# VH-VL binders against Glycolipid transfer protein 1 (GLTP1), part 18

Target 1, 202 residues: Glycolipid transfer protein 1 (GLTP1), of Arabidopsis thaliana (Mouse-ear cress) (o22797)
Amino acid sequence: MEGTVFTPCLEGMKHVKSDQGEMLTKPFLELCKTILPVIDKFGAAMTLVKSDIGGNITRLEKNYLSDPDKFKYLYTFVQVEIESKIAKGSSSCTNGLLWLTRAMDFLVELFRNLVAHQDWSMPQACADSYQKTLKKWHGWLASSTFSMALKLAPDRKKFMDVISGSGNIQADMERFCAEFGPFLHDNHKFLASVGMDDMKAS
Key: E = the ipSAE of ESMFold2; O = the ipSAE of OpenDDE; V2 = 0.75 times the mean of E and O plus 0.25 times the DockQ between their complexes.

## First folded at step 15 (VH-VL; framework fv_dusigitumab)

Design v2 (from u1 with heavy chain R108K H109W; at its last look DockQ between E and O 0.06; V2 from the best seeds 0.00; counts 0 for: pae O 9.0 > 2, placed apart)
Fold by ESMFold2, look of step 15:
Parts: sequence; C-alpha cells; structure tokens
Structure v2 (fold): chain C 202 residues (1-202), chain A 124 residues (1-124), chain B 111 residues (1-111)
Amino acid sequence: as target 1 above (202 residues)
Amino acid sequence: QVQLVQSGAEVKKPGASVKVSCKASGYTFTDYDINWVRQATGQGLEWMGWMNPNSGNTGYAQKFQGRVTMTRNTSISTAYMELSSLRSEDTAVYYCAREGYSFGEWSKWGMDVWGQGTTVTVSS
Amino acid sequence: QSVLTQPPSVSAAPGQKVTISCSGSSSNIGDNYVSWYQQLPGTAPKLLIYDNNKRPSGIPDRFSGSKSGTSATLGITGLQTGDEADYYCGTWDTRLSAGYVFGGGTKLTVL
C-alpha cells in the first residue's frame, strides 16, 4: 500500500468546508467513508462501530440525494428538522449526524491513545477511548456489548504494521487527530447551540 | 406486533392512477423509512422509491420519476404510493416495506417488515 | 438487466449446501451493506440476512451471508424442502439514479 491507511481521509479533509467556512454535506460524508477501511483493520472488535458509522452515513446520504441543492450544507438537515419539529425523532438526520459525530469522537480518541501511549495494548487503548467518548451515551446492554467486542482488538504490533503501508503512520495519525477533531468539535458546537447535543440512545 | 397492512386489490384502466395505502402498527412509524417495491407475475422485485415518514423526504427510482408520488399521514401512521398514467406493464403486486437503519448502538439495514402486497391490475 | 447479478437457479438435494452469488459494483455492494430476502411461493419477501452477514431473530444459523469486494454470497446448509423459494440480494447504490437495487433473483429447487 502506498502511504498509510489514513492517506485518503487526509486528502478528503481539504474539501470539507466551503470558502465561507461552512461544512459541506457531500465532501464531509465522503471523508467519513474513507475512515471505514481504517476501521476494517480492527476486525471483529469494531464491527459495531463500523455498522453505526456506515448506517449514519447512509441515512444522511439518502436524504442528501433527495434534494442535493437544498442540503448542500451539512447543518441544513438540522435546521430544517428543528423548524419542522422532527429533529428529536430517532430516524432524523439530526440524530444521524449526532451519532456519526460521537462515533468519530471515539476513533479520534483511540488514535490519540495510540500516539500518546505506545506501551498500551490495543484492547486497553480501545477501552479507554470508549470510556471517554461513547460509553456515557450508551445504555447498560450496549455498553456491555461494546466492551466485550473491543476485547477482540488485534495485536498492536500487527495492527500498526498493517496500517503503516509505505507511509509515516505516526505523522498521519497525528494529522488525522489534529484535522478531524476540529470538524467534530464544530459539529458538537452547532448541535449544542440548538439543544441537540445531549440525546442518549434508546 | 410489528406489521404493515396494505389496502385491497385495484383494477384500473390504462391512463388512470392508483393510490395504495400502507398502515403501520406496533412500532413508531416515523422511526423507519418506507420503501415501495413491485413485482409483476413471474418476475423479480423492482424498487420504486423510499419515503422518510418523519421528514416526508422521498427518493424515486429514475424509471418512475414523474409518475410516482409517495406521501404519508403521520397522525394515522399510514404511507401512500400513487402511480399515475398507468400502463398494462404496471400490472403487479405492490409492496410497502419498512427499512431499518442504525441509531446509536446498532445497525439494522434491510427491509425487515413487509406489507402483504396489493395487486394492481391494469387492463383495457 | 439487473444491476446485481445472481444465477437464475440453483438446486441441491435435502441436507446438502448451496451458495447463491450476487455480483455488483463498488457503488453498491462495495460501499453498502447487503441484505438477502427469501420469497416463498405466493408470499411477500422476508428478510433473511441484513448488514452482509447478520440474521434477524427467528432465522436459523444454517443461513449465512458474506461479502468480499463487490460480491456477496448467501449460504444455506442442511437444505430442507421448505427452503424452496426465490432468493434476492439487495443493497443501496450511491449513484443518484439507481437508489435501492435488487438482484434478479435465484430460484432454489430442492430435489
């Protein structure tokens, strides 16, 4: 593999915002899709995270394609749904964006752990990231299921070899966290400004 | 019990329209997309479009653009599909199907609950 | 022609195993989760597999699904006469004009 598993998403990050600084729907969703191959390298440990991310990308993309001009800007989904009083519905694009953002928080924190704690095992890095990000939003059954799945994380040495390819994996992980984190922060900031950032799973 | 119950069989002339209803029960209607799928006798499944009951957003198969309208009435948990300018080749069984999707902890993509089907016959 | 390609028919004796293939492209099977549907004669389709390889409640473990690249496979072991049906794969396609796509269907005959 040329570059690292992060190479496509680092390129995608360049296109996410308009010249006016607004988050663009299609480029943002395409960026999120480039993270799915990274998740695949974790195998069974991340089956649930991948499914959650993939499903929320699909929800947003289906609705984007229904009216691409209207939904050019990512936060328009939320604004329209608030005006229509449907944003809190479990099938809403607002919920889709919220949970997509939360799942990506988990991944960013995971790779921060791998950078900062080179002596941690993969299950330890995953479990710590889960506790800091997703766990507070999950009910007891989901929390138990995710915790058990994350124990299946691959051997760290093998994982790092697989994701490195021919590129500089340390630098790419640092860039991933440094560049993607602010996009997630912007999503949370907007959602909080309209009272939509504190919803929990059913 | 989760179910979708469709309106009864229709017989129409070419050029007419048909409107099929699909009433949901046993779950929160606005939580799942409704797809419409048809099947002519001895043929495979043909997807017609989807509708989000929460927003009213739709996406139609290109073949049906301009002839199909998918709507809902959330107060009675009912989806509708209207097909206009009917031709004999529109003779088919029309299904509504609920599509699951992920929210939070789980994903469940697939049309997991189907209506019983509505036979529409278009004859001269 | 169906966007997703399935063999028109397969057959095997009771107790045997069959596989049913579903070939697509990067914009459908490659990017999206695959579902499988069973349609018994005279009935509505029934979800058999979702999210590539998961079974809904009530579907026995002799039904399995898998996905590799742009192809998906339904496996049925321990064939029973009640498995005689049409089987369809289905998935979303991210091309604007395609939407949801089904395979052409595979008629399973249990001889």
Scores: ipSAE 0.044, ipTM 0.649, lowest interface PAE 6.8, mean pLDDT 87
Fold by OpenDDE, look of step 15:
Structure v2 (fold): chain C 202 residues (1-202), chain A 124 residues (1-124), chain B 111 residues (1-111)
Amino acid sequence: as target 1 above (202 residues)
Amino acid sequence: QVQLVQSGAEVKKPGASVKVSCKASGYTFTDYDINWVRQATGQGLEWMGWMNPNSGNTGYAQKFQGRVTMTRNTSISTAYMELSSLRSEDTAVYYCAREGYSFGEWSKWGMDVWGQGTTVTVSS
Amino acid sequence: QSVLTQPPSVSAAPGQKVTISCSGSSSNIGDNYVSWYQQLPGTAPKLLIYDNNKRPSGIPDRFSGSKSGTSATLGITGLQTGDEADYYCGTWDTRLSAGYVFGGGTKLTVL
């Protein structure tokens, strides 16, 4: 493989914002899609995470495709749904964006942990990242499911060997965290500004 | 002190059921999975299954599917393992052991705290 | 028969080094984190090594663990008479339903 598994993701980050600094729907969703192959490298352990991310991407894409001009900007989904009083619905794009953002929070934090803590095991890195991100939004069922899934997490060394490719995986992970984080921060900031950041799942 | 204390020895007839208890203390009960492991005299360790005290979810070894039930009472920090249709081959010392999972304290893969064991004898 | 394979017994004199091997497959040792347990006669098992090579608090540094491929190894240096025990490797197996598997155990005799 040329580069690392993060190469597509790193390239996609360049086009996420408009010239005016607005989050663009299509580029952002395309960017999120690039992380799916990386998630696959975790195997069965991240099946649920992948499903959640993929599902929320699909939800947003379907709605985007219904009117690409109207939904050119990512936050228009939320604004429209708020006006329509459906933003807090379980199938809303607002909810989709929120949970997509949260799932990506988890992944960014996971890779941040792997970079920052070379001595941590994969379970430790996963546990810490989950604790700092998704856990507070999950109920007992989701938490239990995650617990089960993480028992299947790959060995850290083996995992790193798989994702390294021909590039510098440490550098790419660091860059991923540094450059993706701000996008998530913007999403959270916006969602919070309109009171749509506190939804939980059972 | 972190510890698991198991119920006393059991003597059962073939075909009967046995329920062993495991009481946890010194830590947050719901932050660790409980594993059950048995050991026949002079034999090795045999994993039976795991139970998550938070959700109550379980995973059983295939050998014991349909015959073992792992439960918990969180109010008293106690886990239970019930084995039915007992056979002479089920005569063994049964252990409960905690293992960290990702959503409580730091997750360490390994059973770091063990009960003292419960001897179960199945005889006619 | 145990999913993980260990030698039935090993022996050495006090002060010497011993190694105990544990061989498995890609679905267990290959993918997952190996733990080692010590069981003294008439006692419950005790965790010696977790996450392939980490020692719990209270375990001396003369105990070490390593993993390569589908095999794991427990090392004991400065062997003491009190180390005479059964040793078990264990790990999770990455199948549809995660299950834990133990090795058959190794009896360590201190000569």
Scores: ipSAE 0.008, ipTM 0.552, lowest interface PAE 9.0, mean pLDDT 91
ESMFold2 (binder alone), look of step 15: mean pLDDT 91; pTM 0.940

Design v3 (from u1 with heavy chain R108Q H109Y; at its last look DockQ between E and O 0.52; V2 from the best seeds 0.00; counts 0 for: pae E 3.2 > 2)
Fold by ESMFold2, look of step 15:
Parts: structure tokens; sequence; C-alpha cells
Structure v3 (fold): chain C 202 residues (1-202), chain A 124 residues (1-124), chain B 111 residues (1-111)
């Protein structure tokens, strides 16, 4: 592999915002799609996380394609749904954006752990990340399911070898966290400003 | 019991329109998308489009763009598909099917509940 | 015209195993989750597999699904006469004519 598994993600980050700093729907979703191959490297341990991310991407993208001019800007989904009083619905794009952002928080924290704690095992890094990000939003069954999935986590050394390719994996992980984290923070800041950042699992 | 119950068979002439209904029961109608899928005799499944009952948003397969309209009435939990400018090739069984997401529950659904089908025959 | 390619038919004896393939592209099977549907003669389709490899409640474990790259596979073991049906794969496709696509269908005969 030329570069690392993160190389497409890092390129995608350049396009996410307009010149005026507005989050662009299509480039943001394309960026999120480049993370799916990274998740694949965890194998079965991350099947649930990948499914959740993929489903939320699909929800947002099919609604984007229903009217691409209208939904050019990512937060327009939320604004329209608030105006129509449907933002809290379990099928809403607002819910899709919230949970996509939360799942990505988990991944960013996971890679921060791998960079900062070279002595941690993969299950330990994943469990700490989950505790700090997703667990507060999940019910007991979702949490228990995640804990069981961690038993399938790959060996950390083998995982790092697989994702490195010919590139500098530590530098790329650091860049991923430093560049993607702020986009996720922006999503949360917007959602909080309209009272939509605190919904729990259905 | 979760059900989708469709309106009865229709016989139409070329150039007419047909409107098929799909009544949902046993679940929260606005929590799931409704897809419309058709199947001509001896042929495979053909996706026509989706509709979100909560927002009213739709997306149509390119083949049907301009001829199909998908709507709903949430007060009676009913979805509708209307196909205009009918041709003999539109003779088929038309299905509605729900599709949903369960945010934060580690579950993503396919089209898990289907209506019984509505036969539409286009003949002169 | 099917975007997803399935064999038109497969057959095997009762008690045996069969696999049904579904080949697509990066914009459908590659990036999206695959479902499988069973259609018994004269009936509406029924969801058999979702999220590539998960079974809905009530589907026995002799039905399995998998996905690799841009291809998906349905496996059926312990074949029964009641498994004679048409089988379809399906997934979302995000190209310009956005939508859901089905495979052309595979007729399973149990002889």
Amino acid sequence: as target 1 above (202 residues)
Amino acid sequence: QVQLVQSGAEVKKPGASVKVSCKASGYTFTDYDINWVRQATGQGLEWMGWMNPNSGNTGYAQKFQGRVTMTRNTSISTAYMELSSLRSEDTAVYYCAREGYSFGEWSQYGMDVWGQGTTVTVSS
Amino acid sequence: QSVLTQPPSVSAAPGQKVTISCSGSSSNIGDNYVSWYQQLPGTAPKLLIYDNNKRPSGIPDRFSGSKSGTSATLGITGLQTGDEADYYCGTWDTRLSAGYVFGGGTKLTVL
C-alpha cells in the first residue's frame, strides 16, 4: 500500500469546508466513507461500529441526493427538520448526523489512545475510548454487546503493521486526530446551539 | 403484529394512472422509510423509489423519474405510489416495503416487512 | 437491467449446501451493506440476511451471508424442499441515479 490506510482520509479533509467555512454535505460524507476501510482493518471487533457509521452515511447521502442544491450545506438537514418539527424522529437526518458524529468521536479517541499509549492492548485502547465517548449515550444492552465484540479485537502489533503500508503511520494517526477532531467539534457545537446534541439511543 | 396491507388489483388502459395504497400497522409509521418495488410476471425485483413518511422526502429510480409520485398520510399511517402514463410494460405486481435504522442500537435493517403486493394490469 | 450480477439458477439435493453469488461495484456492494431476500413461489419477498451477514429473528442459522470487496455470497446448508425459491441480493448505490438495486435473482431448485 502506498502511504498509510489514512492517506485517503487526510486528502478528503481538505475539501470539507467551503471558502466561507461552511461544512459541505457531499465532501463531508465522502470523507466519512474513506474511514470505512480503516475500520475494516479491525476485523469483526468493529463490525457494529462500521454498520452504524455506514448506515448514517447512507441516510444522509440519500437525503442529500433528493435535493442536492437545497442540502449543499450539511447543517441544512438539521435546520429544515427543526422548522418542520421532525428533528427528534428516529428516522431523521438530525439523528443520523448526531450518531455519525458520535461514532467518529469514538474512532478519534481510539487513535489518540493508540498514539499516546503504545503499551496498551487493542481491547484496552478500544474500551477506554468507548467509555469516554459512546457509552454515556448507550443503554446496557448496546454497551454489553460492544464489550463482547472487543474479544475479537486484533493483536495490536499485527494491526499496526497492516495499516502502515509504506507510510508513517504514527504521523498519519496524529494528523487524522488533529484535523478530523475539529470537524466533529464543529458538528457538536452546531447541534448544541439548536438543542439537538443530547439525544440518547432509541 | 407489524403489517403492510396494500390496496386491491387494478386494470388500466395505456396512458392512464394508477395509485396504490399501503397501510401500515403495528409500528410507528414515521420511524421507517417506505420503498416501492415492482415485479413483472416471471421477472426480477425492480426498485422504484423511497419515501420518508416523517419528512415526506422522496428519491426515485431514474427510470421512473417524472412518472412516479410517492406520498403519505401520516394520520392514517398510509403510503401511496402513483404511476402515470401507463404502458403495457408497467404490468406488474407492486410491493411496498419498510426499511429503517436503529440509531445507537448496533442495528441496521434491510427491507424487513413487505406488503402482500398489488397486481396492476395495463391492457387495451 | 441488473446492476448486481447473480447466477440465474442453482440446484442441489436435499441436505446439501449451495452458495449464491452477487457481484457488484464499489459504489454499491463495496461501500454499502448487502441484504438478501427470499421469494417463495406466489409470495412477497422476505428479508433473509441484512448488514451483509446478520439474520433477522426467525431465520435459521443454516442461512448465512458474507461480503468480500465488491462481492457478496448467500450460503444455504441442509437444503430442504421448502427452500425452493428465488433469491435476490440488494444494496444501495450512490451514483448519480441514486437508489436501491437488486440482483437479477437466482432460482434455487432442490432436487
Scores: ipSAE 0.371, ipTM 0.751, lowest interface PAE 3.2, mean pLDDT 89
Fold by OpenDDE, look of step 15:
Structure v3 (fold): chain C 202 residues (1-202), chain A 124 residues (1-124), chain B 111 residues (1-111)
Amino acid sequence: as target 1 above (202 residues)
Amino acid sequence: QVQLVQSGAEVKKPGASVKVSCKASGYTFTDYDINWVRQATGQGLEWMGWMNPNSGNTGYAQKFQGRVTMTRNTSISTAYMELSSLRSEDTAVYYCAREGYSFGEWSQYGMDVWGQGTTVTVSS
Amino acid sequence: QSVLTQPPSVSAAPGQKVTISCSGSSSNIGDNYVSWYQQLPGTAPKLLIYDNNKRPSGIPDRFSGSKSGTSATLGITGLQTGDEADYYCGTWDTRLSAGYVFGGGTKLTVL
């Protein structure tokens, strides 16, 4: 592999925003897709996370493709649904975006932990990341199941060896966190501004 | 009782159109996507497309693009699938199927409620 | 021809265990939850497994699902004559042409 598993993601970040600084639907979703192969490297431990991310991407893509011009910008989903009084629905794109963002929060935090704490085990890094992100939005059953799954995380060293490729994985992880974080922040900021950032699972 | 009830069998000539209805009951119609799946005799399941009753948004399989239209009437909790330019290969049983999508803790993938099916026969 | 690949048929005697495989790719099974559907002769499909390994209410625990990588497996223990049916795996594809995809189906015969 030329580069690391993050190379596609890092390249994709360049196209997420329009010239005017607006989040673009297609590029953002494409960007999120690039993280899926990275998640695969965690094995069974991240099956739920990957499926959630993939599902949310699929939901948003489905709706994007229904009218690409209308949904050129990511936040149009939310705006349209708010106007239609359907944003809080269990099948809404708003919820899709929210939970996609939350799942990515977890991943960004995880890799942030891996970069910042070289002495942490993978389960420790996963657990901490989960506590700082998704856990507060999960019920007890989901939380328990999720936590249990995270304990199945691969050995840190072995994992790093797998994802390093021919590049500098530490640098790429750091860059990933630094550049992807702001996108998530923007999503949260927008969602919060319209009162949609605190929805819980139905 | 949650159920989807489809319209009756149709016999059409090649080139004609068919519109199948799917009436939902026992649940909030707008909370679930409606998928349409067909099955030719002795063949497997073939996904045709999805429709969200809330937004009216749709997505169609590439094979049916330009030939299929999925709509709904929320006031009567009914979904419709219209297939135009019918050909003999369109002869099949057509199903509507509900699919939930709960975000958050657990996804709700899978078509958990199916209509009884509508037989569409295309013959000259 | 189907995006997801299943064996055309499997068979076993009553009381036995059978497994049905479903192989796909990263853009479908790899990225999304897998569902399994049971179709008894002359009837509409029925959801058997969702979210890779969850059973809807009313589905006995003899039925199980698992997913690994780009493959999924349906397990049936304590096979009964009433289990004779066609089984389909299905999932969403995360390509921009996002659509649902089914396996080709597996005919289970109870000997």
Scores: ipSAE 0.277, ipTM 0.769, lowest interface PAE 2.1, mean pLDDT 92
ESMFold2 (binder alone), look of step 15: mean pLDDT 91; pTM 0.942

Design v4 (from v1 with light chain K54Y; at its last look DockQ between E and O 0.05; V2 from the best seeds 0.00; counts 0 for: pae O 3.9 > 2, placed apart)
Fold by OpenDDE, look of step 15:
Structure v4 (fold): chain C 202 residues (1-202), chain A 124 residues (1-124), chain B 111 residues (1-111)
Amino acid sequence: as target 1 above (202 residues)
Amino acid sequence: QVQLVQSGAEVKKPGASVKVSCKASGYTFTDYDINWVRQATGQGLEWMGWMNPNSGNTGYAQKFQGRVTMTRNTSISTAYMELSSLRSEDTAVYYCAREGYSFGEWSRYGMDVWGQGTTVTVSS
Amino acid sequence: QSVLTQPPSVSAAPGQKVTISCSGSSSNIGDNYVSWYQQLPGTAPKLLIYDNNYRPSGIPDRFSGSKSGTSATLGITGLQTGDEADYYCGTWDTRLSAGYVFGGGTKLTVL
């Protein structure tokens, strides 16, 4: 493989915002899809995270495809659902976007930890990342499941060898964190502005 | 001080059940899994299973499936291991041991705190 | 028979270095983090190494762990008489019936 597993992500980030700086639905979802192969490299340990990301992407895509012109911009989902008083529903696109954002928060933080802390084990990096992101939103079931899954986290060295490819994995990880983070921040900022950023899992 | 204190020695007949308790103190009980490990005299360590005190979820070694039950009482920070249909081969020292899992604090895979052990003797 | 294989015994004189090997497979040592335990006679096991090569607080730097492929190694430098004990490696197995597995144990004798 030429480059690293992050190459598709890094390329996709260039097209996420419109000329006016608005988050575009299709490019953002396509970007999120590019992270799935990276998650696969964690194996069983990240099955739950992958499922969450994939499921929420699918949810948003289905709704997008129903009217691409209407949902050209990512936050239109939320606005429409708020007006319709369905934004807080478990199956809402608002909920989907929120949890997609949160899952990506976890991943960004994980890779940030791996870059910043070369001395940390994979479990340590995962634990810290989870604690800083998803944990406070998860119930006991999700937390327990995640805990169990992390017992099967790959060895750090082995994992890094797998994802390095022919490129500079450290540089790509750093770029990923630096460039993806702002998108998530924008999502959170918007969701918070409309009172939709604090929903918890049941 | 972080410690696990186990119940006292047990003498059982074949076919009976034994329930060993493990009381945790000095840390948040629900932030660590509890493993159970036994050791027959002069033999090595044998893992029996794990229990998450927060959820109550368990995983048992195949050898003990259907015969072992691991539970907890969070109000008193106590874990329990019950082994049924006891056989002479079950005579051993049984240990509880905590192991960090990813949530609550830093993940450390390894059983870092052990109980003092409970001797279970199965004899006719 | 233990899933992980250790030498039954090792011996060395005080001050010397010893290594204890632990061999497994891809589903255990290959994929998962290895821990090492010390068990003094008549006592409960004690964690020496976790996550392949990390030491808990209180464990001297004379103890070290490493992993390569499907094998792990415990190193003990500056051997002391008090190091005479049984040593066990352990790790999780990634199979569907995921469980913890121990090595058979190694008896270390200080000559």
Scores: ipSAE 0.025, ipTM 0.670, lowest interface PAE 3.9, mean pLDDT 91
Fold by ESMFold2, look of step 15:
Structure v4 (fold): chain C 202 residues (1-202), chain A 124 residues (1-124), chain B 111 residues (1-111)
Amino acid sequence: as target 1 above (202 residues)
Amino acid sequence: QVQLVQSGAEVKKPGASVKVSCKASGYTFTDYDINWVRQATGQGLEWMGWMNPNSGNTGYAQKFQGRVTMTRNTSISTAYMELSSLRSEDTAVYYCAREGYSFGEWSRYGMDVWGQGTTVTVSS
Amino acid sequence: QSVLTQPPSVSAAPGQKVTISCSGSSSNIGDNYVSWYQQLPGTAPKLLIYDNNYRPSGIPDRFSGSKSGTSATLGITGLQTGDEADYYCGTWDTRLSAGYVFGGGTKLTVL
C-alpha cells in the first residue's frame, strides 16, 4: 500500500470545514468513511464498532441527500430536529451524529494509546480507550459484549505491520489524532450547547 | 414476533392511485426506517424510497419523484406508500422493509424484516 | 441493465461451492456497505449478508460475503437444494437522486 492506512483520512481532513470554519456535512461523512478500512484491520474484534459507525454514516448521508442545500452544514441536522421536537428520538440525525462522534472518540483515544504506550498490548489499548470514551454511555450488556470482543483483538505487532504500508505509521497516527480530535471536540461543543451531548442509549 | 403485515392485493386502472399499508408489530415502530421496494413479475428488485417514522422525512428514487408519497400513522404503527398516475408498467409486487440504526449500542443494519408483499395490477 | 451487475444465473451440484459476483462503481460498492438478499420462490426477500461480510443471526456460516474495490462477492459452500433461489446484492449509491440500488439478481440452480 502507498503510504499508511491513514493516508486517505489525512487527505480528507483538508476538506471538512468551509472557508468560514463551518463543519461541512458531505466532507465530514466522507472523512468518517475513510476510517472504515482502518477498523477492518482489527478483524472480528471491531465488528460492532464498524457496524455502528457505518450505520450512523448512512443515516446522516441519506438525510443529507434528501436536501443537500439545506443540510450543507453538519449541525443543521441538529438545529432543525430541535425545532421540530424530534432530536431525542433514537432514529434522529442528532442521535446519529452523537453516537458517530462517540465511536470516533473511542478510535482517536485508541490510537493515542498506541502512540503513547508502545509497551501496551492491543487489548490493553482498546480497553483503556473504551473505559475513557464509550463505557459511561453503555449499559452492562454493551460493555460485556465489548469485553468479549477484545478476545479477538489482533496481535499489536502484527497489526502495526499491516497498517504501516510504505509510510511512517507513528507520524500518521499522531497526525490523525491531532487533526481529527479537534473536529470531534467541535461536534461535542455544539451538541452540549443545545443540551444534546449527554444522551445515553435508549 | 417482529413483523410487517401489508394490505391486500389491488387492481387499478391506468391513471388511478394506489395506497399500500404496512403495519409493524413486535418492535418500536419509530426506531427504524421503512423502505419500499417493488418487483415486477419475473424481474428484479427496484427500490422506491425510504421514510423515517419518527420525523416523517422521506427520500424517493428519482424515477418515482412526483408520483410517490410515503407517510405513516405512528399511533397504529403503520407506514403507507401511495403511487399515483398508475400505468401498466407499475404492475408489480410492492414490499415494505425496515432498516436503520436502532437503540441500544452495537446495533445491526440492513433491510432485515420484510413485509409479505402487496400485488398491484394496473390494467384496463 | 442494472447499476450493479450480477451474472443472470449460476448452477452447481449439491455439496459444491458457488460464488456470485456484484460489480458496481465508486459511488456505490466503493463507498458503501453491501448487503445480500436471498429470495426463495414465491417469498419476500430475506437479508443474508449485511455490511459486506456479516451474517444476521440464524444465517449459516456457509454463506459468506466479501468486497474488494468496486466489486462484491457472495460465496455459498456446501450447496443444498434448499439454496435454490434468486440472490440480489444491494447498496446505497451516494450520487444525488440515485438512492438504494439492487443488482439485477442471480438465479441459483442446484443440479
Scores: ipSAE 0.407, ipTM 0.795, lowest interface PAE 3.8, mean pLDDT 89
ESMFold2 (binder alone), look of step 15: mean pLDDT 91; pTM 0.938

Design v5 (from v1 with light chain L96Y; at its last look DockQ between E and O 0.04; V2 from the best seeds 0.00; counts 0 for: pae E 4.6 > 2, placed apart)
Fold by OpenDDE, look of step 15:
Structure v5 (fold): chain C 202 residues (1-202), chain A 124 residues (1-124), chain B 111 residues (1-111)
Amino acid sequence: as target 1 above (202 residues)
Amino acid sequence: QVQLVQSGAEVKKPGASVKVSCKASGYTFTDYDINWVRQATGQGLEWMGWMNPNSGNTGYAQKFQGRVTMTRNTSISTAYMELSSLRSEDTAVYYCAREGYSFGEWSRYGMDVWGQGTTVTVSS
Amino acid sequence: QSVLTQPPSVSAAPGQKVTISCSGSSSNIGDNYVSWYQQLPGTAPKLLIYDNNKRPSGIPDRFSGSKSGTSATLGITGLQTGDEADYYCGTWDTRYSAGYVFGGGTKLTVL
């Protein structure tokens, strides 16, 4: 493997925003797709996370492809759905973007924990990340299921060995967190500005 | 003065179509959605659909899908509701009502201005 | 049958307080702002409350709205004879294609 599992992500982050600083739909979705192989390295523990991310990407992509010019910018989905009064629907693109963002929050926080806390076990890092991100948006059933799944996380050392490849995994994780975080912040800021950041799952 | 003025009463035969107009004044027509609500005598309010005068986008209640068409002429600040294949059950007072909204925040201001209503009678 | 459920009628004497309930589900009242409308006999409906608890200009503060979970409540204090009317709750439903839904209406009688 040339580089690390993060190499595609790091490259993809360069193209997410337009020259004017606007979030671009296609590059952002493609960027999110690049994280899926990384998630796979966690095995069964991240099945739910992968499903959520993948599903929401698919949802947004499908709608994007229906009219790429119209949905060139990521937040147009939300604006259109607000006008159409369907933004808060469980199957809306707004909902999709929100949960995609939240899932990525979890991942960014996870890798942030792994970087910051070299002494933490993988389960500890996962649990803490979940507590700080997704858990507050999940009902008891979802939370229980998710927590149970996270217990299946691989050994930290083994995991790190797998994802390191020929590159510097520590540096790449740091960079991933530093550069991806702002995108998520922008998403949250926008969603909050239009009152679409408080939806929960049972 | 902000107001919606609707067209006059209509009498139609079953199977015919009716087109009701709603003229807005006193505000920017394109800044508010137009809802259509009907009420049969002695019955409750029944929502029919919404139309955004700026984009022309619409959403119809399932009950009226394929039978109702909501349009607008922005140059004269007028919304239209056309109901086809009329039946006796369509006899009612039909209202247009504006509803404000914001893209900057999730805000709906309710249907704050109503037309005076248009009586549509469907009888053989 | 209306998606939102209201009592068919309520009554009270002048000066008293009345409440009108409106029950729905997560996809409507749960997720969306509730409005209340007053309809005097032979007139078009009038907006009383929007965004669960806000009053439009001109609506006296003796009218109030609240929302909890999938239910909403309209409160009227200092009941007046002129308050005798039909009252409707309404909100958007986002289950499928977005649609507005009304309650069945409540007839308020001032005794």
Scores: ipSAE 0.024, ipTM 0.601, lowest interface PAE 4.5, mean pLDDT 92
Fold by ESMFold2, look of step 15:
Structure v5 (fold): chain C 202 residues (1-202), chain A 124 residues (1-124), chain B 111 residues (1-111)
Amino acid sequence: as target 1 above (202 residues)
Amino acid sequence: QVQLVQSGAEVKKPGASVKVSCKASGYTFTDYDINWVRQATGQGLEWMGWMNPNSGNTGYAQKFQGRVTMTRNTSISTAYMELSSLRSEDTAVYYCAREGYSFGEWSRYGMDVWGQGTTVTVSS
Amino acid sequence: QSVLTQPPSVSAAPGQKVTISCSGSSSNIGDNYVSWYQQLPGTAPKLLIYDNNKRPSGIPDRFSGSKSGTSATLGITGLQTGDEADYYCGTWDTRYSAGYVFGGGTKLTVL
């Protein structure tokens, strides 16, 4: 491939904010979609993560499409749902944004692990990332199921070969973490400011 | 068990309205969107719209905008689809279907639970 | 007239394999996950495949799905008389106001 598996998402990051610095719904969701091919390179280990991310994108996107002008800005979903007192529902766009952001935290930490720990196996890198990011929000059944799935992670050397293409994978992974991380931080900062960042699954 | 049970068959005249109910059981009703799909005799499936039981938000297929209203009563875990200004072409079986996914877990299935269907006949 | 194109019918003998195609565009199959539904005569549709190639619990591995570009395929091996049904692909379409779309359906005959 030309470039690396990260090339499309690094390009998408340029479009996520308005001139005024607000997170734009459609560009943010398109960016998230470009990360799905990255997840695919992990194979069966990431089936649960991909399904979770895909479902959250779909929830936000179909609500965006119901009124694109109203929902031009990503955080408008949250503001409207808080005003209507439905933001804490498990089918809310607020919940969708929260869990999408948390799943992306897992991926950012995973790629940080791959950069920082050359001697870790892929299952080890995945498990460490899960422990640091998603596990605290999951109950014992979800945690057990997720941990077992991560043991199916591909061989690290083969994985790195597949994602490198013709590009500089080290530089692209570092850019991914450096550029995407702040967007996730912004989402958490906003959600926390309205009391919506601490919900836990069970 | 998870199930959707729909109201009984209806016979209507052109110009009338019909309201079909869809009662959910075995799961938390507000956690999953409800879709409505119809099928005329010998024809394929036709998507009509979706409704989020938590918010009441809807999205309708353009063909039905202005004629369809999808609502719910969360107190009794029941979704409704009302189609007005009925024509003979509206004769079909109408299904409700749950869109299978929940946030923070892994239930990400298409329309994973379907009601038994409600036959609506429009004739004079 | 469907935005997702399926052959109107396919047939094969018991024990054989059959495939059913579903062709769409970038705004639907290209950008979104594909589901497949089986409708036995006189019954409501049943989910066979979700997320392009995953089976719900209880669906035997004789049923498989795949996706390439803007096209999806349902595969059925070891055909049985009980597989005689209508089969539909379905996916979200991301064009404004488009919503969910089904293919026109494929009638499978087991001869």
Scores: ipSAE 0.214, ipTM 0.724, lowest interface PAE 4.6, mean pLDDT 88
ESMFold2 (binder alone), look of step 15: mean pLDDT 91; pTM 0.939

